VH-VL binders against q58102. Designs and how they scored, part 6

Target 1, 198 residues: q58102
Amino acid sequence: LMDVHVLFSGGKDSSLSAVILKKLGYNPHLITINFGVIPSYKLAEETAKILGFKHKVITLDRKIVEKAADMIIEHKYPGPAIQYVHKTVLEILADEYSILADGTRRDDRVPKLSYSEIQSLEMRKNIQYITPLMGFGYKTLRHLASEFFILEEIKSGTKLSSDYEAEIRHILKERGESPEKYFPEHKQTRVVGLKKEI

## First folded at step 1 (VH-VL)

Design R3 (framework fv_romlusevimab)
Fold by ESMFold2-Fast, scan of step 1:
Formats: C-alpha cells, structure tokens, sequence
Structure R3 (fold): chain C 198 residues (1-198), chain A 120 residues (1-120), chain B 108 residues (1-108)
C-alpha cells in the first residue's frame, strides 16, 4: 500500500480525490494547511473523521499568507496570490512526502500547476504529484459526490473554510481591507456525511 | 448591480480598424474573466476567446488569431476588442460576457452588444 | 473541434411542454449551460450546470444531461418564451467554450 498525502479542505473535490486514490490502492493521509492566523482547519478535521482517513494539520509560516495579502492589496486581484500560496505549499511539502495529491479539477484555472511546473517539481524534489480529478469534468464529479457524500452548501464568508482563502481574508480585514472587494461571493459544497462506506 | 456596457455601433469600410469597448461595474473587475462572442446577421453565437483580467493574457479561439486583439484597462474596469484590416465577413454583433476567474463556468452577465457593419 | 448539434426550430402550442435538445459526443461528461435570446437582445442565462436555475428564472424551465444528449425542457409554455435557445459547454481538451447552433422556439 503506497502512502499518498492529499491536500485537504473538507470540500467535495479534495474528499473525492482521497476516495479515488484509495480505490486505486493508495493509503491516503489527509493534510490541511494552516498558517497560524485563525483555526480554519476545524471543518476539515470533522470531514476527515467522517471519511475515516488519517488526518493532520500542518502549520506553515504566516509570512506566506501575509505576502499573499500584500499581493492582493497591491495588484487588486487574488489569482496570482492564490497561485503563489499553492505552489509554495507544494514546494514545502515535497521536502517531506514522496507522493502528493490535491483536488485540482480539469476545469480549474487557479490554483493549478501547468504540465511544465509539475514536471519541474517532480524532477527537482524526486516526488510524484497526482491530480486525480484532472481527467474528469463537472458532471462526473457531481455524480461521484452524489454517490458517496451527504453535502452541505455554505455561503462564502459565513463559515470558516479550510482552504487558503479563509486566512487570507482574515489578514485583509486586519489591514483594513474588505475581502469582499477582492473575492467574488460564491457557494461552497462541504462533505458532512457518507451515503455509503468507502 | 452588475452591468456590462458596450460602446456604440460602428460603420466601417473594408481595411479599416475598429475598437469595441466593454465597461464593467457593480463587481470587482479582476475577479471575473471577460469573454468575447460574435453573432453574424441571422447566425448563431460564436465564441471568440477570453482575456484573463488578472494577468491581461488573452486566449483566442481558432479563426480569431492575428486581426483580433483583446486588451484591458483595469483602471477604468474596461475590456476592449480591436479588429484590424476589417472584412465584410466581420459584420456582426459583438458581445462581451463574464465568467469566473478561478475555473471555467458560465456567462451570467452579458453586455448589450455592439453592432459592427463593414461595407463599401 | 467539439461540435454541439441543436435542431434549428421547435414548435409548441401554448401550455404544452417544449423540449430542446443539444447533441454532443459524450456531452453527459460535460456541464451544459443554456441561454435564451430574444430578437435584438443579448442572451440571458436560463440554466447552468445541466439543471440549475438562476434567480428569477421560472420553475417551468429545467434541464438534463446524459450520454450524448442534453435537454432544455420548458413546461407550460407561454408566448413570452418565444426565443432562440443556445446550449454551451466548456471543452477542456481544447480549452474552448463551444455553443450549439441555436434552436428557434415558436409558440403557435
């Protein structure tokens, strides 16, 4: 059984990634990244227990999301900042884990590593980086989620999410900025139960 | 309230250039990508491409490379489409439409359209 | 390049159900969005992600998508539903949005 460490938010996509990797014969270990700003990892901890996978919270340097907030304030857009955080997280984790995965979807634009960035990361760090959902469109992901999960829809900004956005939003508020100025209002889907055992 | 307001109609001769603008309001301009869609008289909708409002990087559909240029002026929340060396077959209504920055999605808001007529 | 096929026209009597199809190879693996366009107006989103309705769109509009065919269904059709309807997908293999050719709905 090969261990794979999966970047995990408690959302539908990172949950599906872990399930798919288990079905492929891997032993998934879920990792939620926290930057020491707020305890945004609580929902992910709850979902990991529901899924029955090993889980840990890894605390990284707060300067990473502080730099992300600076980028957003200076440039007035979040995309490059979110990409910077994701690439930085993967670079750091690649020093510890030989097989990494995340919930990047086929239709995602950011955060998303290009093919050349993936090759560079794998070669420089001697790791495997797996994106199980890269071959699947929204319809397949919706179908799989409906087969396995009981889902809760939450509005952005009303509950602490376990993605990078939550702590970046907090730093923006601390600096006198409104996060809603930079981030579009959207609904997120979280896993709150199982319809069948995995 | 979200609005996309496009520039007025244009009547041009073959070989001229035209610039169509699309001014966004009521949302954070850089949180959404801007798409361009063409509709020739009596024809269907044809996707031309999109521009990343964060990076300014345009992506063109096949058939819209060369003469067509997507650009931005983020200081006034405006996306623009320039067509050079106009041909009669460029006669169409041109629409701007937004979709989400972080993934492909759907066009929830459209501009009202700009009619470009190319005739001698 | 990926191609979406729609019938050019569909006619329906008032109060009955109209079904507008959008054919594509394995379209059930893609997310389909639907737009309504009335003469001289910009398109308006009526269904997104196969079956979801934007705020303000009546419940009589619904969608489905499986196999090689997506369908926009309009029940209890009203005269005001006369319009051209377009399906749309994102084709990830080409990183392009693709529109169907459009269907003119006539309420007779």
Amino acid sequence: as target 1 above (198 residues)
Amino acid sequence: QVQLVQSGSELKKPGASVKVSCKASGYTFTSYAMNWVRQAPGQGLEWMGWINTNTGNPTYAQGFTGRFVFSLDTSVSTASLQISSLKAEDTAVYYCARDWEYSSSYFDYWGQGTTVTVSS
Amino acid sequence: SYVLTQPPSVSVAPGKTARITCGGNNIGDKSVHWYQQKPGQAPVLVIYYDSDRPSGIPERFSGSNSGNTATLTISGVEAGDEADYYCQVWDSSSDHYVFGGGTKLTVL
Scores: ipSAE 0.014, ipTM 0.614, lowest interface PAE 7.1, mean pLDDT 88

Design R4 (framework fv_romlusevimab)
Fold by ESMFold2-Fast, scan of step 1:
Structure R4 (fold): chain C 198 residues (1-198), chain A 123 residues (1-123), chain B 108 residues (1-108)
Amino acid sequence: as target 1 above (198 residues)
Amino acid sequence: QVQLVQSGSELKKPGASVKVSCKASGYTFTSYAMNWVRQAPGQGLEWMGWINTNTGNPTYAQGFTGRFVFSLDTSVSTASLQISSLKAEDTAVYYCARGYDFWSGYEYGMDVWGQGTTVTVSS
Amino acid sequence: SYVLTQPPSVSVAPGKTARITCGGNNIGSKSVHWYQQKPGQAPVLVIYYDSDRPSGIPERFSGSNSGNTATLTISGVEAGDEADYYCQVWDSSSDHYVFGGGTKLTVL
């Protein structure tokens, strides 16, 4: 079985990516990135146990999300900052792991590497970067997630999430900014149980 | 709280140009696509296209290329529609409407609409 | 280009159930959104993703989508439901939103 390391938030999409990769014959290892700001990885740890996959928290340099916060304050919107963090994380992980994956969807705009960014990363680092959900629209993803998972939907900011947003929000607050000024109110989806064995 | 406010009605002569603005408030402007929808008198809704508020890239529906230009001013959370070389058949109510959520990846439909801008083209 | 077909008008008695159809080739593979438009007003989203209701929309509004037909169902119809109703999908092959022609609901 080939090992694949999956960027993992505990949410619906990264969970589904891991399941699909397992069905394709890979051995998924879930990775949650933390920047040492707050313990935002706890929900992802819980979900990884539910899914039954190996899980690891990797701590990266706090300066990455500090730069992201600076970008948000300067430009007044989060898209480029989140893109910067995601690209930086993939660059760092590519030095250690030969097959990387994440939960990027067909309809995502941010975070999402362009074709040229993917080609550059794969060639420079000699890795494979897999986005299992790239070929699927919302209806297929909704159906697949509902077949495998018991999902909880909550408003953003009411629980710690294991994505990059949680730690960036904290740094914005430390700098006297209101994160709500920059991040829209949106639903967060968390995997809280399984409907069937995976 | 979340709202789109459009500029006022316009009365123009054929051959003139018009710019309709749509100011967003109560949400992060660059996290959602902005759609433009036209409704001619007594007719149905006609999708004109959308603009990616994060990248600035517009997509135009068939029939709305050339004379129609979508633009953004992200510093004031405003999307604009410019129509050049106005014709009588451009007489319509023009709506802006919030669409695709880039963050959640959900296409909620067009969940927030501007009040509409009436453009009348007559001699 | 992808085309959505709606009946131009539907009549229903107060308190009865109205059904408005939206026909499209393999529309069951797409997500359908429904809008209500009253005279002189902007459209209001009443159903998204086939069957989900936005906050503030009464439970008597429901939707379904399978095969070649999506349906907006309004139970216990009230006079205030008189409006034009539009279905809409995203057509990924053309990168376009597509609206149906609209259905005028009359409560007799």
Scores: ipSAE 0.000, ipTM 0.500, lowest interface PAE 11.9, mean pLDDT 85

Design R5 (framework fv_romlusevimab)
Fold by ESMFold2-Fast, scan of step 1:
Structure R5 (fold): chain C 198 residues (1-198), chain A 123 residues (1-123), chain B 108 residues (1-108)
Amino acid sequence: as target 1 above (198 residues)
Amino acid sequence: QVQLVQSGSELKKPGASVKVSCKASGYTFTSYAMNWVRQAPGQGLEWMGWINTNTGNPTYAQGFTGRFVFSLDTSVSTASLQISSLKAEDTAVYYCARDKLTIFGVVSYFDYWGQGTTVTVSS
Amino acid sequence: SYVLTQPPSVSVAPGKTARITCGGNNIGSKSVHWYQQKPGQAPVLVIYYDSDRPSGIPERFSGSNSGNTATLTISGVEAGDEADYYCQVWDSSSDHYVFGGGTKLTVL
């Protein structure tokens, strides 16, 4: 079985990516990135145990999310900062793992690598980068996720999430900024159980 | 509260230019895209394109290239639509509408709209 | 270019249920949003992501989307619901939003 390392937040999309890769014959290893700001990885650890996949937390340099916070304060919009963090994470992980995957969807705006960015990454690092959800629209993903998973919807900022946003929000508060000033209100979905065996 | 307030109605002759403005308030201007939608008299809604309020980059729908220009003045939280070389077919109500982006990549929707600006082109 | 098809008009008696359809090839794979527009007014979002309601929109409004048809359902129709209704999707292949032609709901 080929090992694939999946960027994992504990949310429905990264969880579904891992399930699809397993059904395609890969051996998924879930990776949650932490930047040493807060222990935002705890929820992802719980979800990984529920899914039954191997999981590890990788700690990267705090300066990555500090730069992201600087970008948000300057631009007053988090999109470019989130994109920067995601690209940086993939670049670093590509030095260690030959097959990387994440939960990027067909309808995603950010974070999402362009075709040229994907080709550049794969060629320079000699890796495979797989986005299993790129062929599926929002409705198909909702249907598949609800078929496999028991989902909990949470409001942004009310619970720690294992995505990049949680630690960036904390740094913004540390600098005297209100994250709500910059981040649009959105729904976050957590996988809290399985409806059927995967 | 969130508001999008558009400039007043315009009556123009063919060949003239017009600039419609949309002033945003009650939220962080650069956190949401601004869309432009046209509605000709007695007809439906027609999407014209959008502008990225953070980068200033516009995207135009097919049929709205050349004579139509989307622009921003972020210092006053205002998006503008300029139409040059006006034709009778440009007679319509023009709306700005905020695209509520989710940074987790869910498909967005237009949660707040401007009140509309009527542009009438007649000789 | 992606096309959404709506019936031009639907009539319903007060208190009954109105159903407004939005047809599109594989529209069930897209997220559908619905807008209400009264004469001389800007459109108002009434349903987003197929079936979610914005704050302030009554529970009488609901939505569904499957296969080639999305539907806006208004139960217990009131006179104030009389308006034009538009469906909308984002078409990722063309990178643009598409509106349906609109449906005039007439409440007797």
Scores: ipSAE 0.000, ipTM 0.457, lowest interface PAE 14.1, mean pLDDT 85

Design R6 (framework fv_romlusevimab)
Fold by ESMFold2-Fast, scan of step 1:
Structure R6 (fold): chain C 198 residues (1-198), chain A 121 residues (1-121), chain B 108 residues (1-108)
Amino acid sequence: as target 1 above (198 residues)
Amino acid sequence: QVQLVQSGSELKKPGASVKVSCKASGYTFTSYAMNWVRQAPGQGLEWMGWINTNTGNPTYAQGFTGRFVFSLDTSVSTASLQISSLKAEDTAVYYCARHGIVGATRYFDYWGQGTTVTVSS
Amino acid sequence: SYVLTQPPSVSVAPGKTARITCGGNNIGSKSVHWYQQKPGQAPVLVIYYDSDRPSGIPERFSGSNSGNTATLTISGVEAGDEADYYCQVWDSSSDHYVFGGGTKLTVL
């Protein structure tokens, strides 16, 4: 079995990516990134135990999300900053792991590497980068997730979220900015149980 | 089923050369890189470098350039380490060990039994 | 170049739990692999990617890795576990594998 390291939030999409990779014969290891701002990784740890996959929290330099906050204040919207963080995380992890994956979907706009960015990363770092959900739309992903998971809705960017947004929002608040001016409200799904063994 | 079998012990004089071989069996040779690890008497494990069995390209750790050469003979699934101008401090057990190339993993899952090289005047 | 620090020796009574540490700056951001070497024998992989066990390695071997310390844990220690144990990481900044200095486990 080939080891694959999956960027993991505890949400529906990263969980489904890990399940699909296991079904394809990989040995998934779940990685949650933290930048030392708030302990946003706790729910991901709980979900990893539910899924039965090996899990690890990797702490990266706080300066990465501080730069992201600076970019948001400068550009007045979060897309480029979230993209910067995701690309930086993948670049760093590519130095350690040879097969990386995440929950990027067909319908995502950010964070999402372009095909040329993926080719560049793979060639420069001599890695494989897998996006198992790239061929699937919302309706298919909802059906697949409902087959495996018991899901709970949570607000994105709260202390209960394990995505990059949570720690960036916290830095913006520390700087006297209102994150709500930059980030729209939306709901995410978290995996809180299994409907069948995976 | 997977085996890495190394050549026998060598006793050499300073200034001589030695070639240690590592013959692989039970897997596709070119799917796994071959690493070389040295262990001097009573000392720990020291990584020397690796050779990509698919491309033939070697990578040497700091301190193992010049006198040390990694090579392959893919027709017989064998990796080799040659040490030229032998010095007393080259006295050690030399191990080969594999790590994956395709879907590369960074751990050594199988090791050869080791080859003792003794350099004495 | 990156440095891994292990205690030179650890002693444990039979049936008790041994813990062998591997210290490194932000080692929790790296993956740690562990090897067992018995006298006169080649090393054997006992733990990879922090906590995974190869087929044939007993469940009493486990691993963890966070912050600045990785730990190999051997529960219900047996006399046959006496060996030198080495931790290993990949250091991307130098493109090198790094081994710890090794820990001699004695079952007294």
Scores: ipSAE 0.094, ipTM 0.710, lowest interface PAE 6.8, mean pLDDT 88

Design R7 (framework fv_romlusevimab)
Fold by ESMFold2-Fast, scan of step 1:
Structure R7 (fold): chain C 198 residues (1-198), chain A 122 residues (1-122), chain B 108 residues (1-108)
Amino acid sequence: as target 1 above (198 residues)
Amino acid sequence: QVQLVQSGSELKKPGASVKVSCKASGYTFTSYAMNWVRQAPGQGLEWMGWINTNTGNPTYAQGFTGRFVFSLDTSVSTASLQISSLKAEDTAVYYCARELDYYGSGSYFDYWGQGTTVTVSS
Amino acid sequence: SYVLTQPPSVSVAPGKTARITCGGNNIGSKSVHWYQQKPGQAPVLVIYYDSDRPSGIPERFSGSNSGNTATLTISGVEAGDEADYYCQVWDSSSDYYVFGGGTKLTVL
């Protein structure tokens, strides 16, 4: 079985990516990134246990999300900052792992690498970068997720999320900014159980 | 409080051009997308497209390319719609509307301008 | 392109319940938003993400969405609820917003 390291938030998309990769014959190892700001990885740890995959929390330099917060304050818009963090994480992980994957969807605007960025990353680092959900639309992904998972909907900014947003919001608060000024209210979905074997 | 204030009504002849403006206040202009919606007399709402207020990149719905141009002046928190080579079919109320657009899929339009009536008559 | 179908009109007596439907192929897999438009005024958001209400919108307004039909329900209808109502979805396959044709609610 080939090892694949999957960027993992505990959400439905990264969870579904891991399941698909297992069914394709890979051995998924889930990786949750933390920047040492708050323990936002706890929900991902819980979901990884539910899914039954090996899991690891990797702590990266706090400066990455500090720069992201600076970008948000300057641009008044979080998209470019989220994109910057995601690209930076993939660049760092590519030095350690030969096969990387994440939950990027066909319909995502951010975070999402362009085709030329993917090709550049793979060639420079001599790795494979797999996005299992890129071929599927929203309806198919909802159907597949609902077949495998028991889902909980959470409002952004209320529960500790294992995505990049949670730690960036905390840094904005430390700097005297209101995160709600930059991050409009939205809902997120988390995996809290299984409906069938994976 | 959030407010979108649009420019006044316009009466134009076919072949002329018009520029409708939408001035935002009460929030960080570049944190929200701006959408344009048209409503012809006695008809329903028709989505025309949106502009990314951070990058300035516009996206047009099918049928609103060429003669329609979305633009921004971020220094005064204003989005604008220009229509060139006006035709009778362009007669409508034009609305700007604010949308969350920083992350993931599309959302909803929480605040709307009051509308600008453009009448094209010969 | 994705199409949303609404009845052109619905009539209801004061104090009764009005139901305005929005039909679309597998619309239950999408998030539906509802707007109220009174004559000569801009639209106002009354329901978002199928069933959530913005601050200031009475609990009389509720929404549901399953299968091929989304429904806006207005209980205890008041004269001030008379307006045109539009449903809206974002279609991920096209990256387009789609509006229904609108329903004129008449309070008798």
Scores: ipSAE 0.013, ipTM 0.513, lowest interface PAE 8.6, mean pLDDT 86

Design R8 (framework fv_romlusevimab)
Fold by ESMFold2-Fast, scan of step 1:
Structure R8 (fold): chain C 198 residues (1-198), chain A 120 residues (1-120), chain B 108 residues (1-108)
Amino acid sequence: as target 1 above (198 residues)
Amino acid sequence: QVQLVQSGSELKKPGASVKVSCKASGYTFTDYAMNWVRQAPGQGLEWMGWINTNTGNPTYAQGFTGRFVFSLDTSVSTASLQISSLKAEDTAVYYCARDSYSSGWEFDYWGQGTTVTVSS
Amino acid sequence: SYVLTQPPSVSVAPGKTARITCGGNNIGSKSVHWYQQKPGQAPVLVIYYDSDRPSGIPERFSGSNSGNTATLTISGVEAGDEADYYCQVWDSSSDHYVFGGGTKLTVL
């Protein structure tokens, strides 16, 4: 019954978060954030259709990922920059939506709001912020995702990924930096089909 | 060794259709987007659009909607461009070019080009 | 639509330096790529991200980009450099790649 707006990449965790929220009686609306640097949202648009959820792309100020790129160059690793982008996105969306969710996992380090950051956000903006996957370890999440989804792995930082990294990597290139120096290669998963109706 | 190999030249009459193919090898096909670029005789390079090799979603530049269709056959690492209802102004060399986000937005590898001639 | 402007032709004597410009509104905020095209051949990437060289491209090729002008510089020009050169950017506001009109480099 209640609308919940889910930060959505088309990946396994944000997809699973939306499914869990639907099963809890929420009405998920998927939001993919774009910063106007590259059209990295196409992956998420297709996955939203597969899942059958309402979806939209919200374009935010390019300066957010430009600042993130500056932070990566200064700190020599991406953690603080990714955290900064995620917190900034949630702050902006909290002005518009009363219930926000994302795919943050129990075992995530970044992006992940601390308990005090969550309380501050919820109190100042008068919203609910839900992390449905926070109670589950990697084994349970792998099992749940495999029950619902046909998954494929993609290399992060390619044109095909819909996370914050894609656009930040591009800004780093614009500034004469090699993104591979800062972002080690890792595989992301994307949802390309359903095994079950949801 | 990365290669993009395109199909051979075509001579067509107005109103016919043509399908140009671009076969990729030497890399994981779905990790890179494929772009299409047109060059009319004596003219410069004109970007037509791109196709997401992972999702199959095409994006067309303005002026290349309707008669132009980008498609994929991932089982043989091939991207294709189909042009329907051919007109004389479609006479051009058509190039496929890989868009590598590991290396940025540059087109690092190009097909050799396919000449399409439309004449009555 | 975003527009890149190149001179239609540039002439240079062998061994001298050629400079090919690419003009665009605030192009210094964009990443510029340069392609070399010889007659009857596909384009070849010679500079990417303003000033980076692909493997196999000689050091005499260099690039710069600031304000409203990007420049491809070819020092110690050789006869084999004779070609058409195209600049290119991604325009994020329109989701379009844009090519310049091309510059024919003639080596005297």
Scores: ipSAE 0.000, ipTM 0.448, lowest interface PAE 14.3, mean pLDDT 86

Design R9 (framework fv_romlusevimab)
Fold by ESMFold2-Fast, scan of step 1:
Structure R9 (fold): chain C 198 residues (1-198), chain A 125 residues (1-125), chain B 108 residues (1-108)
Amino acid sequence: as target 1 above (198 residues)
Amino acid sequence: QVQLVQSGSELKKPGASVKVSCKASGYTFTSYAMNWVRQAPGQGLEWMGWINTNTGNPTYAQGFTGRFVFSLDTSVSTASLQISSLKAEDTAVYYCARGTRVTYYGSGTYYFDYWGQGTTVTVSS
Amino acid sequence: SYVLTQPPSVSVAPGKTARITCGGNNIGSKSVHWYQQKPGQAPVLVIYYDSDRPSGIPERFSGSNSGNTATLTISGVEAGDEADYYCQVWDSSSDHYVFGGGTKLTVL
């Protein structure tokens, strides 16, 4: 079985990516990135166990999300900062893992590498970067996720998410900024159970 | 219909060994983790550990290493708990409980949806 | 080692609402499951993932979880609800399930 290392938040998209890769004959290993700001990886660890995949937390330099916070304050919205973090994470992981994947969707604006950025990364690092959800629209992905997963909507301030946003929000608060000023209101979802075998 | 049926009560002397069995039916045995929970007389629930029914790998909670062994016989959908060198403090009701999903590379899960009826083990001299 | 704290006992009159708490450091970031155990019987799952109810569990049972406290709420309490109630979480840092000490609900 070919090992693939999947960037994993515990959310529906990264979970569905892992399931699809398993059905394609890969051996998924889930990776949650932490920057040492808050223990935002805990819910992802729990979800990985529910899914039954091997899981690892990788700690990267706090300066990456500190720079992201600076970018948000400068640009007044989070898009470029989230994109910066995602590209930086992939560049670092590409030095250790030969096949990387994530939950990037066709309809995502960020985080999402352009086709030229993907080609550059794969060529410079001699890796494969797989985005299993890139061929599908939001409606199809929602249907697939709801067929496989029991999903929970996460309310702001009650539970930690395991995406980049949680630690960036914390740094913004430390700097006297309101994260709600920059981040749009949205509901986060996480996988809390399975409806069928994967 | 999912059922977990445990073996009957046991009365043992200190130093003996006992094997408690838990037979599963109504689902694919190897798709769900099996957990073991102890309850001493008048006390609360105490998690002992679990076994991955797909890989056969056991995980033991602190305090349940050494004398306690989790095993499987997948041909008859049965999980077993063996306790060696029995002590009076092992007197308790032992439950098996079904965890949530595991895969071939799976690990422990979060809630116990079905429980065995319990097996009383009494150790007295 | 992660610890869940429950009151040893709670008393409630029939038809009233009982609230059983489960305290844990930052428990709102974890998923809490609740079990009911009647004397001489195996535990029965009554709430999972903070607030979801298994098939067959009455709507009178509900759950919540935020900050440092999870709560099992039983409205319109009936004599048959008298039991011990246990909360449970998975602690990913130790790779262990943790049970609370249990709360004896008495319906007077």
Scores: ipSAE 0.000, ipTM 0.448, lowest interface PAE 16.8, mean pLDDT 84

Design S1 (framework fv_socazolimab)
Fold by ESMFold2-Fast, scan of step 1:
Structure S1 (fold): chain C 198 residues (1-198), chain A 124 residues (1-124), chain B 109 residues (1-109)
Amino acid sequence: as target 1 above (198 residues)
Amino acid sequence: EVQLVESGAEVKKPGSSVKVSCKASGGTFSSYAISWVRQAPGQGLEWMGGIIPIFGTANYAQKFQGRVTITADESTSTAYMELSSLRSEDTAVYYCARDYYDSSGYYEDAFDIWGQGTTVTVSS
Amino acid sequence: QSALTQPASVSGSLGQSVTISCTGSSSDVGGYNYVSWYQQHPGKAPNLMIYDVSKRSGVSNRFSGSKSGNTASLTISGLQAEDEADYYCSSYTSSSTYVFGGGTKLTVL
């Protein structure tokens, strides 16, 4: 079995990516990134146990999300900052792991690497970067997730979120900013159980 | 290289069903998605639906919902398309096609390998 | 059933360039960068030429793709006799389905 390290939030997309990679004969290892601001990784730890995959939390430099907060304040919207964090995370992980994956969807605006960015990363670091969900549209992904998972919808911006957004929101609050000014309210989907064996 | 080989021509009566097969060889069947596309005589291409074999889950174009069933059998590396309640308007060449899987391991929104086509004629 | 709009035919002389348009809406061509182009010779299955608007599928550099708003375009430069064929565009849709254009017959003069 080939090891693949999957960026993991405990959400439906990263969970489905891990399931697909397992079905394709890979050995998925789930990685949740934390920047030392708040313990936002707890949700992902519980979901990884439910899915039955090996999981670890990797702590990266707090300065990455501090720069992201600066970018949000400067640009007045989060897109470039989230993209910066995701690209930085992949660059760092590519020094350690030869096959990386995440839950990027074709419908995603950000975070999402362009083809040229992916080619650059793979060539410079001599790795594979796989986005298993790129072959599927939103309707198909919702259908597949509902077949495998018991899903819970939560409002974005809670401390329970294991994505980059949770820690960035906390830093914005520390700086006297309202995160809701920059991040619109939206629902995020968590995996809280299995409907069938993986 | 992956090859897709479809079953032979069919002649059916209105109201009957037809089941066309698409056998994959030269690659891992479960690693890609298979779509079905038809073409009536002298007309254009029309996407009917697709399947992800590792899940056995299919997605269909709205006009074929309830009348088309797409399935896959991983043990024989074969995908199937069954169309029921046949009408003369269903006379067409039916193609299976693989979703493009580039050298970097990404599925693209395109069809790079096609079967030879199966002619289905619906006549009284 | 709605199809993407393509001209029924286009023509060009050997060595020249032609462009084939493919027009949809914000729910397909305009909303996504997932447009592909196919070449079909009579009696044959289609061949993938371009995907993701502008990426070549191992075909000649003479083929290029682009998109502006709701319209995607396939440009064929240095026309050769074997380019004479039907060309189809396809796009991903907001319903997570695919839709094809009506097709364009290219005549090489």
Scores: ipSAE 0.007, ipTM 0.475, lowest interface PAE 12.9, mean pLDDT 84

